# Designs tried in a protein design chat: VH-VL binders against UPF0173 metal-dependent hydrolase Caur_2542. Part 9

Target 1, 243 residues: UPF0173 metal-dependent hydrolase Caur_2542, of Chloroflexus aurantiacus (a9wi57)
Amino acid sequence: MATLGRNVTITLIGHGTFHLTTPEGRNILIDAWVDGNPVCPEPWKARVRENLAAIFVTHGHFDHIADLVDLARETGATVVCQYDMVPYLEGEGIPAAQLVGFNKGGTVTVADVRATMTTAHHSSTIYENGQIINLGTAAGYVLRFSNGFTVYHTGDTCVTMDMQIIGELYRPDLVILPIGDHFTMDPRQAAYALKLIGAKYAIPEHYGTFPILTGTPEALIEHCREFGVTTEVIALKPGESVS

## First folded at step 25 (VH-VL)

Design v1 (from u2 with heavy chain E57D)
Fold by OpenDDE, look of step 25:
Structure v1 (fold): chain C 243 residues (1-243), chain A 122 residues (1-122), chain B 106 residues (1-106)
Amino acid sequence: as target 1 above (243 residues)
Amino acid sequence: EVQLVQSGAEVKKPGESLRISCKGSGYSFTDYYMHWVRQAPGQGLEWMGGINPNSGDTKYNQKFQGRVTISADKSISTAYLQWSSLKASDTAMYYCARLGYDFRGPFYFDYWGQGTLVTVSS
Amino acid sequence: AIQLTQSPSSLSASVGDRVTITCSATQKVKWMHWYLQKPGQSPQLLIYLGSNRATGVPDRFSGSGSGTDFTLKISRVEAEDVGVYYCMQAWRYPYTFGQGTKVEIK
């Protein structure tokens, strides 16, 4: 396992859901697909609920928010999301006091993390009562921890030149990005994204959970070589952590 | 048209090995999980486990774990369920079922095989 | 494991009658589905994700519910609706089915 040495523990829960522990010992989630997640280890279904301080939501697709409402209600965790999602979540029973809605380019401080919402090229909708409900647009996050460690979660997205901007502005130490293809970047696109971003570490996500998501970390590494990318790829299995 | 075609009925004795098959057609075989569901005579449905045909990753009901093996050959769009040593209690109808998904959500059995009857008796 | 209990276990209805089948879970379930197994046939999907009719399923079938309580309704039962109905949860492993509800026509 790779060692970050930055007193931040990152655990892959499964698919696109991550659990992080901050230097202050605060637990946060990025997205929330836990109970129904076919690759989430059983012990983590309970563990993610322990002292959960915040949930950062990238977008509204079911594979990212299936457990959001329940987790938020059960734990009292602050839900950080695009402003468009706030009314829907209120309607689902999350107290307004738990909701922090902002938008791309904006920064909020939650659980001692400075979070900047970034662009992501993807959609954000749900289906309910025979209707497609728009919950805004897909987003990513730059998470800046108190000790200077910076994580860039791209969200579900294709590759974009905006990633170079993010790389230059925030100089992320670690990037979390999808490689599964079909619904997000394939490994080659992801490798190019890493070239633009220029981070030391990368954690691939959003692959293998569904058979149709064919991207692999091995392919990512191969394409990194193609583009001269020296980023260290940390291929976590569900339940595995790096710190 | 999506079809799941299973192998024929089997009559076996306790202790014998067996492998039954399920061939998918009319769709991309490697894009969906394939699962097995058992139905003992006169009983209800019981989930046994499933496989990602693309990666080979499997999930089992603990009740059957260690007693059965689920596998797949994606080159011929076929999933398998096999026993190394059958028991009389394994007598049942066995269904393969595709685990479907759409933008509304995942993991419902949208297509089923015709079933394979396995009879185990001394 | 999440246990699902259906009610009733069996019923007999006349053509045109309204039929209601319930499924109760031992814990909250987000993804509940309904299947029909007609006599001598494989199960077939009726309702997925609580309230969505599968392709080809007549609109006389409807699903509702959330949390631990789910309901399948047939507004006007037909002779072709005879069989055993199963609820199934795919929210937690192991996936589990209800014990089934046998529907017969008088």
Scores: ipSAE 0.924, ipTM 0.952, lowest interface PAE 0.5, mean pLDDT 97
Fold by ESMFold2, fold request of step 27:
Structure v1 (fold): chain C 243 residues (1-243), chain A 122 residues (1-122), chain B 106 residues (1-106)
Amino acid sequence: as target 1 above (243 residues)
Amino acid sequence: EVQLVQSGAEVKKPGESLRISCKGSGYSFTDYYMHWVRQAPGQGLEWMGGINPNSGDTKYNQKFQGRVTISADKSISTAYLQWSSLKASDTAMYYCARLGYDFRGPFYFDYWGQGTLVTVSS
Amino acid sequence: AIQLTQSPSSLSASVGDRVTITCSATQKVKWMHWYLQKPGQSPQLLIYLGSNRATGVPDRFSGSGSGTDFTLKISRVEAEDVGVYYCMQAWRYPYTFGQGTKVEIK
């Protein structure tokens, strides 16, 4: 598979959850479906907890936060999330000192990462105790590392023209984006998103975990050819890394 | 209405092969995992493994890994459990069960087949 | 693997009694599910994701608990409630069931 050569290691934990090691050796997680994640390899359930500095949360659906509270409490990691999610997470037992809430367009620095929250077009709710709880609006992140390497994680979303603006402003080196269809972009939409963004690399996510999520990396690659997109698709299996 | 209909009871001898089936109807077969659960005579329930009927991907309880094969034919909405060489200890009731999920979360067995009794004796 | 232990192993109840069955896990589980296997039948879902009743399950059945300790309650048992009750987790592989609680109605 490709070599990034930028002192950043990106590992697919499973579905939409990613582990990254930063240039300064800090460990971060994007989303938190680990212990209950059917495709997460057993060794990685322990490894995600090792020296975890931060967890970035895209939105409040169960397949993205099912293990969030446990991981945050066990590790002491800073939880970075949509502002309106903070009261819910504090009520669930995450210490206020661990919570960094902000909103679209804002930038915070956590560990050695500058994170800008972007739009994403998706719902963000959780079902608990017979009630639908609103957890704000879904989000993506532009993560800028200390050495200049830039990752754009779109979060769960349809394709949107906002992605062109994000590509122009931040010039991401690598994009992580869903291709599973049904709840998010299908592979053809995702290929078009890559055209709008213009990154060198892409890692597909959010496919195959539920049988209804039928998109494949092969279909993404085919549609990239359809649109003349030269972005290199790096299809990771759960537990695989690129660095 | 969701229905899981299994093949009929089997009486076999040790060393023989066997394939039992589970046909799903009343739902989109390829949208849900299909799993197998066994119940030895007079015993409780034991999870064996399951399959994504769309991709063909399988997951096995390590206890049964290499002892059975789980497969599916999505064109006829049918999942299979297969032994290449039966043992007397394989005598049990075998259930297929759909692995459910919805907006509340995953995962739980929401529908079960009627069971297939497999008897293995000389 | 997460071992699930139910208590009691069996019980005998009269119609109208309150019945409580507990399920203890060897490690934390996010959600517990409960099944009833009536005599001569396949298992059927009663309670899923901790406290939600499956379709057609009457409101006399309720589930509660979190962490490692979970409970199924029948507020007023009926004759049709006879069978073996199982708790089950599908949080982490391998999926596991409790050993069962046999409920008899006198």
Scores: ipSAE 0.735, ipTM 0.899, lowest interface PAE 1.7, mean pLDDT 94
Fold by OpenDDE, fold request of step 27:
Structure v1 (fold): chain C 243 residues (1-243), chain A 122 residues (1-122), chain B 106 residues (1-106)
Amino acid sequence: as target 1 above (243 residues)
Amino acid sequence: EVQLVQSGAEVKKPGESLRISCKGSGYSFTDYYMHWVRQAPGQGLEWMGGINPNSGDTKYNQKFQGRVTISADKSISTAYLQWSSLKASDTAMYYCARLGYDFRGPFYFDYWGQGTLVTVSS
Amino acid sequence: AIQLTQSPSSLSASVGDRVTITCSATQKVKWMHWYLQKPGQSPQLLIYLGSNRATGVPDRFSGSGSGTDFTLKISRVEAEDVGVYYCMQAWRYPYTFGQGTKVEIK
């Protein structure tokens, strides 16, 4: 198992949901599909709710926000999201005081984390009240922790040259990126993304949860070799952590 | 046309082992979860669990955890439900069902097998 | 587990009648579905995600509701609609079904 040695613990909850503990001991989530997530370990359904300070939302698809409202209401966690999503979330019963809406290129500080919203090439909609509701556009995050550790979560996306910009501007230590194919990058695209970003570590996500998501960490590693990428791939199983 | 074809009726005694099958056709077998639902005589439907045929990952109803095993052989588009030791209370109709998804949301059983009747009696 | 309670448990209607079946959940559910099991047959998907008719389902069937309360309606029941109707939630594990509503034709 890889050791980061940066006093930040990253746990894969399942699919595209991650739990992080900051150097200050704060718990944060990236996205929120927990209770109904077929790969989420049972113990983590309760654990994610413990002292949850914030939830960083990448986009509005159900496999990322199914439990967002419940978790936010139960824990009082600050919900960080694209501004377009704020009215919907208010309508779902999240208090306005818990909502931090901003947009791509912007930076907010929540739970001692400097979060910059990045672009992601993907859609952001939710089915509700018999219709598909637009919730803006998909996004990623650069999360900068107080100790200098920097995580780049690409969000659901295809590979884009914008990733090189993020790599150069923020020099992320670790990248979280999808590899499942069909709805996001396949492993080869993801490997090229890693080439552009130039991070030391990578955690693949958004694969295997649905059978159609056929990408694998093994394939990612193989394609990394293809492109001369030396990034260390940390293939976490749901419930597993790295720190 | 999507079809789920299950194995034939079974008559067993308590303590015996059993494996029943469900073969999918007319679609990409590894693109959908396959689940099992049982129905005791004269009773309602009860979810047992399911499998990702591509990865082999399974999810069980806790009620059946440890008593049944769900598996799949994607090379022949077949899912299985098996018992190591049957009980009389396992007497029921067993359905395999494909767990569908849509852009509106996931996890509904859009196609069902014809059912396999399992009778367990001494 | 989320418990689903259907009402009524059984009903008898005449052809052409309006039929209403309700499903009440012990907690809020986002993913509710309805199935019909005709006599001697396997269950079949009727309504998915609250209000969407499955392929081949006549428009006399409709689903509605949110939160804890969901409803299935048949605007004009036909003889072929005889069977047991089940609501089902896939919002939380374990997936659960209502106890069923038996619909008969007079």
Scores: ipSAE 0.931, ipTM 0.956, lowest interface PAE 0.5, mean pLDDT 97
Fold by ESMFold2, fold request of step 27:
Structure v1 (fold): chain C 243 residues (1-243), chain A 122 residues (1-122), chain B 106 residues (1-106)
Amino acid sequence: as target 1 above (243 residues)
Amino acid sequence: EVQLVQSGAEVKKPGESLRISCKGSGYSFTDYYMHWVRQAPGQGLEWMGGINPNSGDTKYNQKFQGRVTISADKSISTAYLQWSSLKASDTAMYYCARLGYDFRGPFYFDYWGQGTLVTVSS
Amino acid sequence: AIQLTQSPSSLSASVGDRVTITCSATQKVKWMHWYLQKPGQSPQLLIYLGSNRATGVPDRFSGSGSGTDFTLKISRVEAEDVGVYYCMQAWRYPYTFGQGTKVEIK
């Protein structure tokens, strides 16, 4: 596995859910599909709950928030999300004091992380009790840690020119981006996204969990070569970490 | 119309091998997991395992791990359940079932095959 | 493994009766599903994701509950409702079924 060498540990929990340990030793999640996630290793279901400081939410689809309310209530973690999700989550029983809502372009500090919300081009709804509930639009995050290490998590999205702007403004060291096709970028689109962003490392996500998500890290690497992209692809299996 | 059509009933002796099949039609076979469910005579339903027919990745109920192999041939939209050495205790009805999901959420068995009766006796 | 316990294990009902079947889980489950296996048939999806009726399922069937306790109700049972009812969770591996509730029509 590559070495990041920046006192940040990144673990793929499964699908689009990631666990990060920050340079100050704080634990955060990006998205919350854990207990119901078919690819999440059993030991990590308990481990994600240990000293969990924050959960950053990209959007409201079930494969990203199915365990959010339970995890937030059980752990007391701060839930960071776009503003339109706040009243829904409070109504579901997350205390208002745990909710940090903001919007695209804004920056909040939670734990030792400065999080800037970015665009992502994707839908964001949930179905509950016979109703389709609009949970705003999808988002990505630029996470800046206290030691300057910077992670750009694109969220669920197609490739967009906004990624070039994000790359230029924030110069992320590492990008987490979907490659699964069907609902998100395919591997070729994701390779182009890496060209626009210009990061040293990439971790692919959001593939193989549903059979329709056919993209692979091998295809991503092939298309990176096609475009002359030198970003190092770190293909984690669920439960694997890089630090 | 989604259809899961299983191979016919089998009468086997202990120690023999067997492969039974489940052919899916009326949908994109590789877009959904296919699972197998066992029902011993007079008993309830028991989940055995499933497969991603696109990647070939499998999950097994620990009870059946090492006892059966689940596979698929996506070129003919067919999933398989196989034993290398049958026991009398393998006598049961075996169902294939598609693992469904949609925008409402995952997961549930939305379509079932008609069942394959496997009888293992000397 | 999440064990599912149904109650009652069997019952005999007259046409028009209200039938209630419960399913208790040993751990929290986000959604419960219900299947009906009519005599000599394969199981069929009845209720999914807690309360949604599968295609073609009459509105006399309803599902409810959350956490560890779930209920299937038949508001007025009909002769065709005979069979074994199973609750099922596919929230967490291994996937599990309840032991079944046999419903007979007298």
Scores: ipSAE 0.765, ipTM 0.909, lowest interface PAE 1.5, mean pLDDT 95

Design v1 (from u2 with heavy chain E57D)
Fold by OpenDDE, fold request of step 27:
Structure v1 (fold): chain C 243 residues (1-243), chain A 122 residues (1-122), chain B 106 residues (1-106)
Amino acid sequence: as target 1 above (243 residues)
Amino acid sequence: EVQLVQSGAEVKKPGESLRISCKGSGYSFTDYYMHWVRQAPGQGLEWMGGINPNSGDTKYNQKFQGRVTISADKSISTAYLQWSSLKASDTAMYYCARLGYDFRGPFYFDYWGQGTLVTVSS
Amino acid sequence: AIQLTQSPSSLSASVGDRVTITCSATQKVKWMHWYLQKPGQSPQLLIYLGSNRATGVPDRFSGSGSGTDFTLKISRVEAEDVGVYYCMQAWRYPYTFGQGTKVEIK
């Protein structure tokens, strides 16, 4: 089991939802599928609500925002999202004061984290009242903590050369990326992504929650060998953490 | 066409073991969860548990945990529900049901088997 | 476990009548579904995710609601609509069903 030694605790809640504790002791979420998440451990359904400072939203699909509105309203956490999503979230009852909308390439400071929104090749829409609602485009995040630790969450995406740009500009210590296939990268694509990014650590996500998501950390590791990638893969189970 | 075909009716005595089956066809068997729901005579529906046929991961209703085992053989697109020791209270109709999903959301039973009647009596 | 209570437990209607069935949950539920079990048959999906009709379901069926209160409506009940209707939540484990609403035709 890898030890980061950077006073940042990363916990997989399930599927594509992560809980992080900053060096300052602030709790943040990346995306929000908790209560209805079939792999989320029961104790964490309550724990994610404790002193929650912010929720960073990658995109609008149900498997990422099913609990977003309820968690935001219940905890008062700041919701960080693409600007296009702000009016919709206001309509769902999240106070405007809790919403921080910005866009790709931009950087905001929330919960002592410098967050830069990155591109991701994926969609961001919901279905409501017989219509598909556009919530912008899928995104990722580079999260820079006060102690210099940097996490790159790719968001739901295919592999892209833009990942090399992120790797070079921000030199992330750890990357979180999907490997489930069908709706995102498969393990081989993800391994190539890791080659481009050049991070020391990687946490795979977005696999196994649905039977159709067939990618595995083992397959990722195998393909890393294929591409000469030396990144250490940290395969967290739901409820497990690394710090 | 999606179909779930279950094994035939069973008449058993308390203490006996039993395994019933549910075969899926007309779809990719390993792309969907398969669940079991029972219905005692004259009663409502009760969720028992489910399985990821691809990984073998299972989820159980605590009421039945330890008394039943849900399994699957993806090579023949078949899910199973089994007891090591039946009780009279296990008398019921047992349904397998596929847990569906689409863009709008997940986890609804979109297809059901025809049911397997299990009668347990002395 | 989340308890679901349907109202009424049974009703008798004439062909062409409007029928309303409610389902109340002990806590907020995001994913609620409705099933119909016709006499001597397996349950069948009727409404999923609160308001979406399953394939082949006539438009006389509709679902609505959010939070703890959900409703199934039949605008003009037909003889073929006889059976027991169940709400079900798939928001928390264990998945749970309402006790059922038996619909008969006079």
Scores: ipSAE 0.943, ipTM 0.964, lowest interface PAE 0.4, mean pLDDT 97
Fold by ESMFold2, last read:
Structure v1 (fold): chain C 243 residues (1-243), chain A 122 residues (1-122), chain B 106 residues (1-106)
Amino acid sequence: as target 1 above (243 residues)
Amino acid sequence: EVQLVQSGAEVKKPGESLRISCKGSGYSFTDYYMHWVRQAPGQGLEWMGGINPNSGDTKYNQKFQGRVTISADKSISTAYLQWSSLKASDTAMYYCARLGYDFRGPFYFDYWGQGTLVTVSS
Amino acid sequence: AIQLTQSPSSLSASVGDRVTITCSATQKVKWMHWYLQKPGQSPQLLIYLGSNRATGVPDRFSGSGSGTDFTLKISRVEAEDVGVYYCMQAWRYPYTFGQGTKVEIK
């Protein structure tokens, strides 16, 4: 397994939810499917709550926010999300003081992390009481830590030329991206995304949790060879960390 | 339409092996988990475990771990529940059930097989 | 494991009666599901993800609740509603069912 060597620890909680410890020892979460996540190890359900400073939300689908309200209320963590999601989350019981809403292209600083919201091409809705509720547009994040280490989490998306712009502008060290097919990029599309971005490391996500998500890290690696991509794929199992 | 068709009733003696089957049709078999639910005579429903029929990954209720094996053959859209050595306490109705999900959320058993009665007695 | 306790364990109703069945969980559950097992039949889905009716389920059936307390209501019971009703959670492993509520129709 690779060593990042930059005082950042990245743990796959399961599916699309990640826990990160920053160089200054702060804990953050990207998305929030934890307690109800069928692949999340039991010890990590408690550990994600430990001194949690922030939760960054990519979009409003159930497999990304099912535990968001509970986690935010229990921990007091700042919830960072698409601006149009704020009224919904406040109505669901997250205190306004914990909500930082912004939009694509903007940058906010939460804990010791500078977070820039990027494009992602995906729907962002929930089904509630017989109605589809629009929660704005899906997003990705470029997270820049105090020591300069940079993570690009694409969010749920197809491959897009915006990824080349993001790669050039932010030079991410590590990319977290979906490979599950069906609802997001398949492994071949994700390999092409890595070509556009040019990062040193990649962590695949959003595969295998549902049987229709058939993409695999092995297929991603194969297609990286196809495109001459030298990005190192770090395939984490739920509960595994890299640092 | 979605259908789950199970193998027929079995009468067995303690110590014998048995494999029962559940064939899914009317949907993409590998798109959904398949689970097994037990109902002892006169009793309620009890979850046994399930399988991702595409990957072969399984999850078991601790109570049945090591007592049964869940498997699938995706080439014929069939899931299996298997005992290597039956006990009298295995006498029950066994249902396969598809674990459903859609844009509203996961998970719930949306379709059930007709049941396979397994009787184990000396 | 999350234990689900239904109340009542059994009841007898006349056609047209209102029936209410409760399901209490020992831990918070995001969604509760409800099944009916008619005499001699497999269980069938009635209500899923809290309040959604399964295909073909009449509008006299409704589900509600959140947290640890959930209800199933039959606004006007019919003779065909006889059977055992189960609540069920698939939020956390192991998946669990309530003990069942037997509904007799006079």
Scores: ipSAE 0.698, ipTM 0.884, lowest interface PAE 1.8, mean pLDDT 94

